# Designs tried in a protein design chat: VHH binders against p49116. Part 54

Target 1, 238 residues: p49116
Amino acid sequence: EGPLLSDTHVTFKLTMPSPMPEYLNVHYICESASRLLFLSMHWARSIPAFQALGQDCNTSLVRACWNELFTLGLAQCAQVMSLSTILAAIVNHLQNSIQEDKLSGDRIKQVMEHIWKLQEFCNSMAKLDIDGYEYAYLKAIVLFSPDHPGLTSTSQIEKFQEKAQMELQDYVQKTYSEDTYRLARILVRLPALRLMSSNITEELFFTGLIGNVSIDSIIPYILKMETAEYNGQITGAS
Key: E = the ipSAE of ESMFold2; O = the ipSAE of OpenDDE; V2 = 0.75 times the mean of E and O plus 0.25 times the DockQ between their complexes.

## First folded at step 4 (VHH)

Design g8 (framework vhh_7n9e_1; at its last look DockQ between E and O 0.05; V2 from the best seeds 0.00; counts 0 for: pae E 17.6 > 2, placed apart)
Fold by OpenDDE, second read of step 5:
Structure g8 (fold): chain B 238 residues (1-238), chain A 119 residues (1-119)
Amino acid sequence: as target 1 above (238 residues)
Amino acid sequence: DVQLVESGGGLVQAGGSLRLSCAASGFTFDDYGMYWGRQAPGKGREWVSGISWSSGSIAYASSVKGRFTISRDNAKNTLYLQMNNLKPEDTALYYCARHYTGSWPSDYWGQGTQVTVSS
């Protein structure tokens, strides 16, 4: 069999809304996040192995790992997104909510901790200087995780994950031959993704644009949306 | 002003059918994708079905696939949802929503129409 990923899967270019406002409002944040979400899911859709699993299994996989994929995307696109600025804006918005006594102390703590974990994860990835190939393989490893409950074709999913891991290993050995432990350093970052709440992520980045529906529920449509149609709407006038 | 007005809901027995309509106004309808959502009592909002501006892309929630059909008439600025083989678990307030350009999935949604399926 051929490789799991090709060079086409390495490209991961996020187009930000333009122009960037002086004050990052909720709308801008949600738009940015929405574009990243679509990019991430359509990236997954572009993988032949993903397609081979069938629509139901594909949907289930994405439902299970969308938050992890999204988070990896945030890390990968942190500079383009000005993620630190976005996160600061989110915190500011939260402060307003705090002032208005709209959130419980416990909820505030949870949300702030989530933001901290997210920022730390992205910083850690930046410190490792993860390249596009490595991100692609990491996303594949996360995508083809067989350990989520309710999945079908788990054996096949596991095979694809193993293939992703092997290809990543080969790439790292070839590209970073002097760094014997680079692969291990990269892989040990993945568990941090599982510590992040999808619900909190959804609330932070998508509140207001989803129409109060869950990302989980809209995933089938995102996966069915033609890329050309999506791109057309991104670049088109409302 | 953007307006979305749903209609066609009602009481139906299990196995029955309903056809929902969503009348859109205040914007260029054929420039936007549209979707149906629903909210059952005590539950959050759930995406049901979506259709692109050209109807080139259509998708359904797994729970309604094979039973529901989404369509649109751009000339009439209307979105439709044909619901067949209705089940009690389909009981919900059904609402339509438009996709926001560059910002998915939506920026506007209607007040909804009540669908009640009896056993």
Scores: ipSAE 0.323, ipTM 0.707, lowest interface PAE 1.5, mean pLDDT 90
Fold by ESMFold2-Fast, scan of step 4:
Structure g8 (fold): chain B 238 residues (1-238), chain A 119 residues (1-119)
Amino acid sequence: as target 1 above (238 residues)
Amino acid sequence: DVQLVESGGGLVQAGGSLRLSCAASGFTFDDYGMYWGRQAPGKGREWVSGISWSSGSIAYASSVKGRFTISRDNAKNTLYLQMNNLKPEDTALYYCARHYTGSWPSDYWGQGTQVTVSS
């Protein structure tokens, strides 16, 4: 009983690798993205409703939605990450690749379309001036998605998603009482998250330090990490 | 512990101006949209104005639109309401507020600052 999320779940503070290099490299991009991924997984596992679903359901939910959570995190942390600078560096790299290999044009086009969709999503969220409370609840709506194949406990998941939607509605209606359409403007942004390929996200942000191990395969291990191990990952302390 | 402390109210003549301030503490101020509400004697609470975390989205009640300006200073954890062309109908206790999803209270409200407009 009580609210789905607390103030601690609204707070979402990304600690960037320091210092930022004068030129961007794959290691800096991968470390920054990895910190955001770990922060997102730690955020999810700290939610009491999430823990109540059990380990198997938790793993299945996060495997199904990690790309959506990560993309919301990119939008929320875009300024802290200097995301526009990171995306510009990736685009420059891809444009150089095009000049060297004309037969890979279809692949490069798919990746460029993904980057464009990501930029449009982040720009839309910035234009709406989405706050930490709204981001927390959008992430909760995405996390508690009952419509992924193979899920058990779908009734409980749907109930938590509806609770997230109702609490977001209450916040928006009380904060912006006479802006009756703000909630609709926010919620119509969510379907775009499912148009972005998790495979392309993985190639853009995680190629430098993941080897041949997929994000999907490491999720169970991240969810089981001890607090000390998690803190080491997000702070980069050696 | 979330705390909201309003100040700047007082007695003013019709057509006058007041600037209300709200000092926020106990939470990360720039994670939340904020709003002002008011309650006139014998009436329920009325929403006055809301502002998003970076001031990119602002809304006003029809009764105050064009006369009141909401603003915030995230570096100072402070919310403001500039009230111009005040009318006797604006007489109320003014509260700043942050949403709270718990069962009680429904929102975090300060104790309020009294605004009295004489004609």
Scores: ipSAE 0.747, ipTM 0.894, lowest interface PAE 1.2, mean pLDDT 87
Fold by ESMFold2, look of step 10:
Structure g8 (fold): chain B 238 residues (1-238), chain A 119 residues (1-119)
Amino acid sequence: as target 1 above (238 residues)
Amino acid sequence: DVQLVESGGGLVQAGGSLRLSCAASGFTFDDYGMYWGRQAPGKGREWVSGISWSSGSIAYASSVKGRFTISRDNAKNTLYLQMNNLKPEDTALYYCARHYTGSWPSDYWGQGTQVTVSS
């Protein structure tokens, strides 16, 4: 009955690992990505509608959408984390793997195409100048997506997604009242998130540094974390 | 099971040098970034230096840049830290870590090797 999101859900402050190295490295990239993942999961957990779906639905929902939430987070935090520089460092690391024959040629092509799609998505979001409220509603639309396979309670999820869409519409019309097509331009960017492969995201930011541990397999543990543990993971504090 | 065994620590005078080694086993060493950290008594952990799995990306904390050199030998599954021009402030337990273990699901580091720098 009340709003799906409140102003507390707009706050999305990513802190970079300390100290910041003079040269970006895979350790810095993975720590930065891990902080963004934990921040995104903490954000999702804080939403009353998410909490209301119940235990049997929450893990499945996050497993289905974590990569899309992560990708929105990358776009939102692109300047703070110097994402263009991070992606360049990843490409350089990948090129070294080619020279050392550690990855197959077909896999490397898939990964490079994914990087290009990720850069294109982030650039398009920057050109649209998406604000913090708009990002929060886009993340909610992505989180409450009823069309992923294997989900339960899809009727309720669809109702929450429709509510997120209505609240985004109200916000855009109030805030950008003279830009008639802004809502449409924003919403047409969402299908691009489905082009992002979760296994390639893991290789780019997580799995190439951690071996066979996938984000999908650790989602239940992330969702069980106490708030103090989340704060430690997203700030790097002990 | 992942195993990281540090060695090469000791007592040195200020201005001296030490070379630390970290022998790794239980995982495909070539597929992981590695880093050195240190912990002085009664203080939190400090990241010191990191190196990518191919040695293509290397970084240092500003407090050690120009004095410390990280390297790895993937054929021997070994990570190294050459420490030159040591200062009393470098006194700490030095540990190596596999990159992701410092982020998730729990902190993992070896038992460490003690470095003590007298002035």
Scores: ipSAE 0.000, ipTM 0.113, lowest interface PAE 17.6, mean pLDDT 79
ESMFold2 (binder alone), look of step 10: mean pLDDT 82; pTM 0.825
OpenDDE, look of step 10: ipSAE 0.014; ipTM 0.288

Design g80 (framework vhh_brivekimig_d4)
Fold by ESMFold2-Fast, scan of step 4:
Structure g80 (fold): chain B 238 residues (1-238), chain A 120 residues (1-120)
Amino acid sequence: as target 1 above (238 residues)
Amino acid sequence: EVQLVESGGGVVQPGGSLRLSCAASGFTFDNYAMSWVRQAPGKGPEWVSSISWSGGTTLYADSVKGRFTISRDNSKNTLYLQMNSLRPEDTALYYCARYSWGLKTPYDVSSQGTLVTVSS
């Protein structure tokens, strides 16, 4: 049957809101994050294997892994987003919130730990110089995770994950033939994604976009969007 | 999922009192400052009052200062707004809100609200 991913699935181009403000603000940060989230959902929707699992399974998979996909997207698009500048702006705002007793000491600790984990993950990926093919297959591995509670069709999901792992191995061995341990270095980064809180990701990147509704609740709507409506979201036009 | 459910609204005569409650679930309530926001018919949202995560600091809009009292019970995950000396101008949908560091809005507001009507 052909490869799990085609060359079109390797292409992952984030269009940033324009113009970039002189000082970063929440409107810019949330719109940028939303475009990345929508791009990630559209990427998943375009995979024939994903489509073959059916709508209910598709929704369950994305609900389970959106934070992992989003974090991989942040790492992949870190340069185009100027992610380090965005995180610095968030930390500055958080420091002001701390001084105003807006958050408890426990919550401050949780959020700072989350930001540190995110920075560490993105730095690790940058040091490994992960390419577009590797990112595509890492996203496929996390998307086709059979071990999330409540999933149906777990045997088929597992087979797609194994196919993604096999194709990543084949690619890395051909492209980076002199680096025998590259695949192992890449794969050991993935468990860290599950330690990152989706609730903290929502508060940092999506507060201004969705208001009172969770990312979990809007996922079915994003997955059902027509291509024209989706294009409006990722370009800011509609 | 974060849920904020308001109650306690109703119809009251000018000079009357009402106590609003907001039941919070889906997050650790005592980690966050909380606010009350209102929206009168045909107007934009107006911030009313805020309380720190511990309850140690309270803030009020000038329009309600001395008449309204915000409080919280962290053991019950509940926010309160005691409204005294109500005026027709206080007629609005009242929303419970959680502090947000997202910088887009000063607060995450519930979608439901509770209606307060002050009329004779």
Scores: ipSAE 0.193, ipTM 0.681, lowest interface PAE 4.1, mean pLDDT 86

Design g81 (framework vhh_enristomig)
Fold by ESMFold2-Fast, scan of step 4:
Structure g81 (fold): chain B 238 residues (1-238), chain A 118 residues (1-118)
Amino acid sequence: as target 1 above (238 residues)
Amino acid sequence: EVQLLESGGGEVQPGGSLRLSCAASGFTFSSYAISWYRQAPGKQREWVSTISWGGSTNYAESVKGRFTISRDNAKNTLYLQMSSLRAEDTAVYYCTRLYGPSWEFDYWGQGTLVTVKP
C-alpha cells in the first residue's frame, strides 16, 4: 500500500576489496564484480513487493534481468570501483591477447564493442547526474519487467513496474521542477541495457568466480543465502 | 531518526549577505537531493533551491544570481549562500528531504529566521 521502495533501498554502498593491487588482475576484478552482484541481489530480495511475488517468480525475474541490474550498479558505483581503471586493464589484456594470438579478432571485436557500449552508458548516466533515488527506481523498473519470456504473475509484475514509474515521475517532477524533459532523458537510457550481452559481461567480470557455471545457474543459490552470507560476500569477510 | 538542523539566520540590512547551514543526521545524506524552502509570515512555503546528490543545482527565479546552494557530503551539511538580500527575502528558511514519492514533508528541519530590514 505504501511506497514501492523504502529509504533503505536508496542507500547502495559497495565495499571494495582492500588493498587495491599495484597491477590489476583477474582475481581483483572478479572479487569486485562479485561484491557488486551480491549487493544487487540483496537489494532486490529486500523489496517487499519482490518478496510478495513468491520464490519461483522472484528467481525468474532476477535470472532475466541480472545483467541490467549489474550494469546499473556499475554506473552507480563507477567512482568507488574505479571502473575506468578496471576497463582500461581489461582493454590492455585484450590487446596483449591479440599480439599473443590467444583470441580471434572477431571475438575481441565483440568484447571491445561491449566495453564501448558500457562506457557510453556509464558516461551518459554521469552526464545526467543520476541521483540515488533515481538509480533505485531505475533498478526497480528493470527488476519488475513483465515482458521476459516464461514469467508467471505478469499482471502483478506490471503493476509494480507502473508503480515504480509513477513514483520516479513524481520524484523527478518535484525535485527537478525546472527541467521538464529530465524524466524522458533518463528513461530513454534504459533500452540500451538490453543490448548488453550477459555472456560477455560474465567473460569480462566473472571468469574467476563461476568457472564453468553460468551466473544464471547460481542466482537461485544467491537469493537463498542467509543475510550473514550476503554480508560476507559484500565485504569479503568469508 | 532523520534530523535536519538549520542555523546561520539573523538580521541583515538590504544588500547584505548571510550563509545558512543545515546539518543532517539519521540517513545517508550523500544519496539524496536536498532542498531549501522558506516561509514568510502568513504565506505558504516557497521552494528556494535544490542540489542533487551529484551537485547539480536549481533555483527559484526570484533568487537566481543572488543565492548559491552547496553541499559537503563529508560533513553531512547543506549550505545556502545568500547575497544582495531584499526585504522580500525575510522568512524562516527550512532545509528538507522529501521522504518517498507521496511527498509528505515529514522530514523538515526546525528552520532558521532571516530578517532583512534597514
Scores: ipSAE 0.000, ipTM 0.178, lowest interface PAE 20.1, mean pLDDT 81

Design g82 (framework vhh_enristomig)
Fold by ESMFold2-Fast, scan of step 4:
Structure g82 (fold): chain B 238 residues (1-238), chain A 118 residues (1-118)
Amino acid sequence: as target 1 above (238 residues)
Amino acid sequence: EVQLLESGGGEVQPGGSLRLSCAASGFTFSSYAISWYRQAPGKQREWVSTISSGGSTNYAESVKGRFTISRDNAKNTLYLQMSSLRAEDTAVYYCTRHYGPSWEFDYWGQGTLVTVKP
């Protein structure tokens, strides 16, 4: 039938907290990351196919893939966010933590490896010059993953993922017809998203959250927010 | 609603130059790759050039070295600078934004006519 995603879903505009402080702090990083996370969840909940799966399935899917969606969002919004500057500030903070003997060497190594993987992923996407349509459909492919444990409606989820893959293929074939291997180069980047720890992402970008609340715990509440309240979180508007 | 409006066509002598423009509206222009196609009288539509959202460019072999595609994201405008024009470049030139599930969802402008007289 009709396409899985509309032009509304291809448009992905992140509004950053303004102005950027002269010296980055955990509050600014957390606010920026929270805006991207809320934008990503709002993007997902607005998809008719996603809505059709029902609330319980929606919650399970987003809990399973929020880190993948967030990471794709970081790559897509890397320039708007000045992500390289944010990552440099995080690295500097970790170096200070080493000198203050606040973290174990093993933990710091694990976190630094995560930052390296994130930088590598974002650089690969930038080098491939992934456009907005491609990003929207890559997000749809990871959102409609039928292979997460405990999912119901697996057949319907798989059908939506296949539809996303088909529409991405058709688009890439028409738009980048001269680059026969582009789709393959794009799709082989996706498995790396599942190797990135959601716990480490949470620690790096969401340390400003009060009460040490996990992203998993707040997902059901975010998905049930009214549109105005949700948009307020994305833009920081009252 | 997606709109693409071409302009800049006209008559030129062989070896001449023209600059075509395509004004886009109704979508986030900077997020999409945009292409130029052309259709000569009695022939099928053929691809001419594509520019990615990041500015990477590709050209059909027949126009490589003679045509330059560019974009101005602030103005939502696509350009095609044509040089060393030949009689076989005579065609209606269209800009298009491709979309996924079928050609029905692609948007095509009305076209602008380029005539190269031998």
Scores: ipSAE 0.403, ipTM 0.772, lowest interface PAE 3.1, mean pLDDT 86
Fold by OpenDDE, second read of step 5:
Structure g82 (fold): chain B 238 residues (1-238), chain A 118 residues (1-118)
Amino acid sequence: as target 1 above (238 residues)
Amino acid sequence: EVQLLESGGGEVQPGGSLRLSCAASGFTFSSYAISWYRQAPGKQREWVSTISSGGSTNYAESVKGRFTISRDNAKNTLYLQMSSLRAEDTAVYYCTRHYGPSWEFDYWGQGTLVTVKP
C-alpha cells in the first residue's frame, strides 16, 4: 500500500531537562534517558504499520527491541545530549563505586565494556554522518524485527521490515547516488546493537530515577500514554 | 487544575529532624511519580528524592540514609522525612509531578524553606 514511513516520522527531536546541572548527577542522566526512551516509543507508536499490529504485539516488539531503539536514539541525539559527557559522568560514578568496593571486578569490566561499545557505536554512526531519514528507517528495521522469540504476526512484521529496508534503499540511492556502498555500510552497523546488553543499559541509564523498576515492566504504560499529552508535557503545556 | 503545595519548612539545628509535606490536588495522585527537589540560594535546583506511583523510592547520594520519601495516596500527600540535617541541606524544597511513571516535570509547588542553622 502506502509507504511505511512518512516525512513526519523523520522528525526526532529530544528536549533535554532544564536546567542542566553543573554536575551530571544520576537523576539528570536518568531523566534524559527517560525522555529519549519515551520519544523512541512514541515514535514507534506513530507508525501506522506499528499500530496495525495490535497492542499485544506492539508491546512484545518494543520489549524485544527497546534497547536497540534506545541506542539508535543515543547515537542520533548524541550532540544534543552531550552523550560523551554523560558517559564520562557514568564512568566517574562507577569509579567511585569501585573505590568503595561495591562492585565485583567482573561486573565492572562488563559495564565498562558496555559503555565502550555504546561510545564506539555512536562514534561510528557519527562518522557515517547518518541523516534523519536513515535513522528513521534504521529504527524501523530494528523495530520490525521478526526474529525475536515469542512474537505473534511474524509474517506481517517481516513484511514491514522488508518495506523499511526497501524504502531505505530507495532513499539512499536517491540521496547518495555517488556512494554506491552507503546502504551496506549503514546496515552492517546494526549487528552491534544486538551485542549490547539491555540489562546493563537499564542499569546505567534508568536505575537512578524511580528505583528498580524494569523498563520491560513500564513499556506497556509508555505505549498507552496519550501522544497529545506527551507532547504537551515536553513543551511545558499542560 | 493541578496543584502542589509544600509545607513543613522551618528552622532547625544541625542534627535535627523535619518533615515536609506536599499536598496534591487536581489529578489522580496515586497514578504519578512525585519527586522532591531543593534549591539553595545561588545554586541550581537539585534532585533530592523520587517515589514512583508503585512506591519505589530513590534518593540522591547526599541524602541517602537521612531522608525518607513517602506518600499517602488516600490523602493525596507526599512526605519527606528529614533527619540528621546539615547546613548544606538549607534550601527551598519543591515537590514536582512526573508525567507517566517518572519522566517530565510538569508541575511544581511554591516551595517550602528549610534552614539548618546553629
Scores: ipSAE 0.010, ipTM 0.262, lowest interface PAE 8.8, mean pLDDT 88

Design g83 (framework vhh_enristomig)
Fold by OpenDDE, second read of step 5:
Structure g83 (fold): chain B 238 residues (1-238), chain A 118 residues (1-118)
Amino acid sequence: as target 1 above (238 residues)
Amino acid sequence: EVQLLESGGGEVQPGGSLRLSCAASGFTFSDYAISWYRQAPGKQREWVSTISSGGSTNYAESVKGRFTISRDNAKNTLYLQMSSLRAEDTAVYYCTRLYGPSWEFDYWGQGTLVTVKP
């Protein structure tokens, strides 16, 4: 059949909340993160292969990989988001909490390590100078991961992942013909995503808005949003 | 058409209490998280509280312990019980849906003014 991804799937434009506050508060951070999450989820939904899996399978896949997709999105949109500044702000907020003795030492350590991992991952991706096509394919590879527990249609998911990998390989070969090992360098970054805690990510970027509600619980709602509505909202045409 | 209408604002003395309401229409209220925001004169709009479709709540640090967000899905109404009000709570209060790619472009009501003054 046709390719898994088209040029339309390469576009991944995040619009930040405006205006940017003088002080990055929890609200701004959460809104920014939410926009990225929505963009990521709706990007996935725009893939015909994803649609073909059905609503239940789609939901399960996104639940399984939302943190990885989100993290890739952070890396891809790091400049637009001023991610380093956001992360610094988060750290500052945490420091305040520490001073107030609201968090355990162990939890603080876990959160700080997670922030460090996020920053390092994004820095590593920047160093590799990953382009939009490569990000799209990496996201697809992450999305169509058959190795998550509880998934249905795993054979089909695997096929889609293979297709994503093949297309990425072809793209890299064509675009970066002088860099023989670029594909390998890119792919070896993916394991870092699996080591990141979705719970900590959720706490850092989303707790300010959704409280104790899990991202897992809201994913079905995000996926059910109309594309037209989503596009309209992004452009401010709601 | 999605509509949100805030009410219940007024003048109250410091330490007083006030209950705001937000009447929602034009969408399945029970499926959405809803939030309160407020905007003081000359200041940016700030998040106050959110309640999920399932009833989970979250609050800005500045209002924790004083404000309580709740909802009645049968009445399509959001509430904000405010207690121990302070001068800095003076603002126009707005309700909005949470779920959307652009929070500032979500549906907003006209707001209701809360004035905390001695």
Scores: ipSAE 0.024, ipTM 0.335, lowest interface PAE 5.4, mean pLDDT 88
Fold by ESMFold2-Fast, scan of step 4:
Structure g83 (fold): chain B 238 residues (1-238), chain A 118 residues (1-118)
Amino acid sequence: as target 1 above (238 residues)
Amino acid sequence: EVQLLESGGGEVQPGGSLRLSCAASGFTFSDYAISWYRQAPGKQREWVSTISSGGSTNYAESVKGRFTISRDNAKNTLYLQMSSLRAEDTAVYYCTRLYGPSWEFDYWGQGTLVTVKP
C-alpha cells in the first residue's frame, strides 16, 4: 500500500487565458473558471483510488463536491487568477445592477454574502499559508466524502477519506512539528465549503457557459474525456 | 528522481556564522514545504526549521532568533543562515522533503557537517 496521492497530484498549475484584458468581462471570467474546473476534474480522475471506485461512483462523488473542489482551487490559485480583481469587478457590476433596478435586492444580498464568504475562506487559507501537499489532501478529503446521498461504495469511500486524513496528519506533524494545532486550524475551515451555494458559484463564474446547462449536467461528460481533450480545455488549445 | 544536496558546512568558532544551501531536483520545488533537520553524534535527528511553499517560516525554540530559513524557487534552492553559533549547534544538517505516510516516502539529503569549536 502506497500513499493515496503521488507527487503528480500535489502539482496543481492553472494556465490562465493570456493576456488579462484591460476591462474584465464575462467571457474572461468564465474561461478562467472553466479552466480551473477542468483542471480539478482531471486532478480527481488521475487518482488511482478514485478510478478504482468505478465510473458511476466517480460521477456521483464529483457531482456532489464540485463546488467544494472549485472553491479550494480558487483559494489555491488566487494569485495566478488575480481573484481579488475578479471579485471586485463582480461586486462593482452588482452595485450598478442595484442602481439600475435590474436584480432584486434579496438576490443581490445573497450573492454579496456568498462573495464575502468566499473572500473570507480564501483569506483564511492564505493566512495559514496552505502548501501544495495540504491542498491536495484537503481536496482528497472533500472528494472521498462518504455521506452524500445515493453512493453505493460508501465503506470504500470512507476508507479512502480516512487514509487521506491520516496521511495529511502525518505530513503536518512532521513538516510543521512545533505548530501543534496547525492541522486542527486547517480542518475546521472545511465545513465552510458546504455552506457555499453551488447555484451562486455557477452564476458568478459560469454565466458565459452554454445556455441553461448546469455544471452538474456536464460533469459526466468531462470525466469521460480523454487526457488530450482535458489538456485542450485547460489551456484553450484544441 | 528526487534529489537533495546540502553544502556550506564547515568549522566555525562560537558566535560565528555559516550559510547552508540545499539544491533540489526531480520535483516541483515551489509546491512543497522543505525542512532542515540536524543530528549530533549519538543523538536522534532534531527538527530545526521549515519553510512553506508560500514562504512562511517556523523554527525550533533552540534556534529561534539565530537561524533564518529561506528559499529561491527560481534556483530550486533552500538556505539556512546560521548566526550566533554555539557548541550545541554542532551536527550534520539535513535538507528534507517530508511526505506522508511513512519514512520510505521522505526524501533526505546526504547532509553537511557543521562543527562549532574554539
Scores: ipSAE 0.316, ipTM 0.712, lowest interface PAE 3.8, mean pLDDT 86

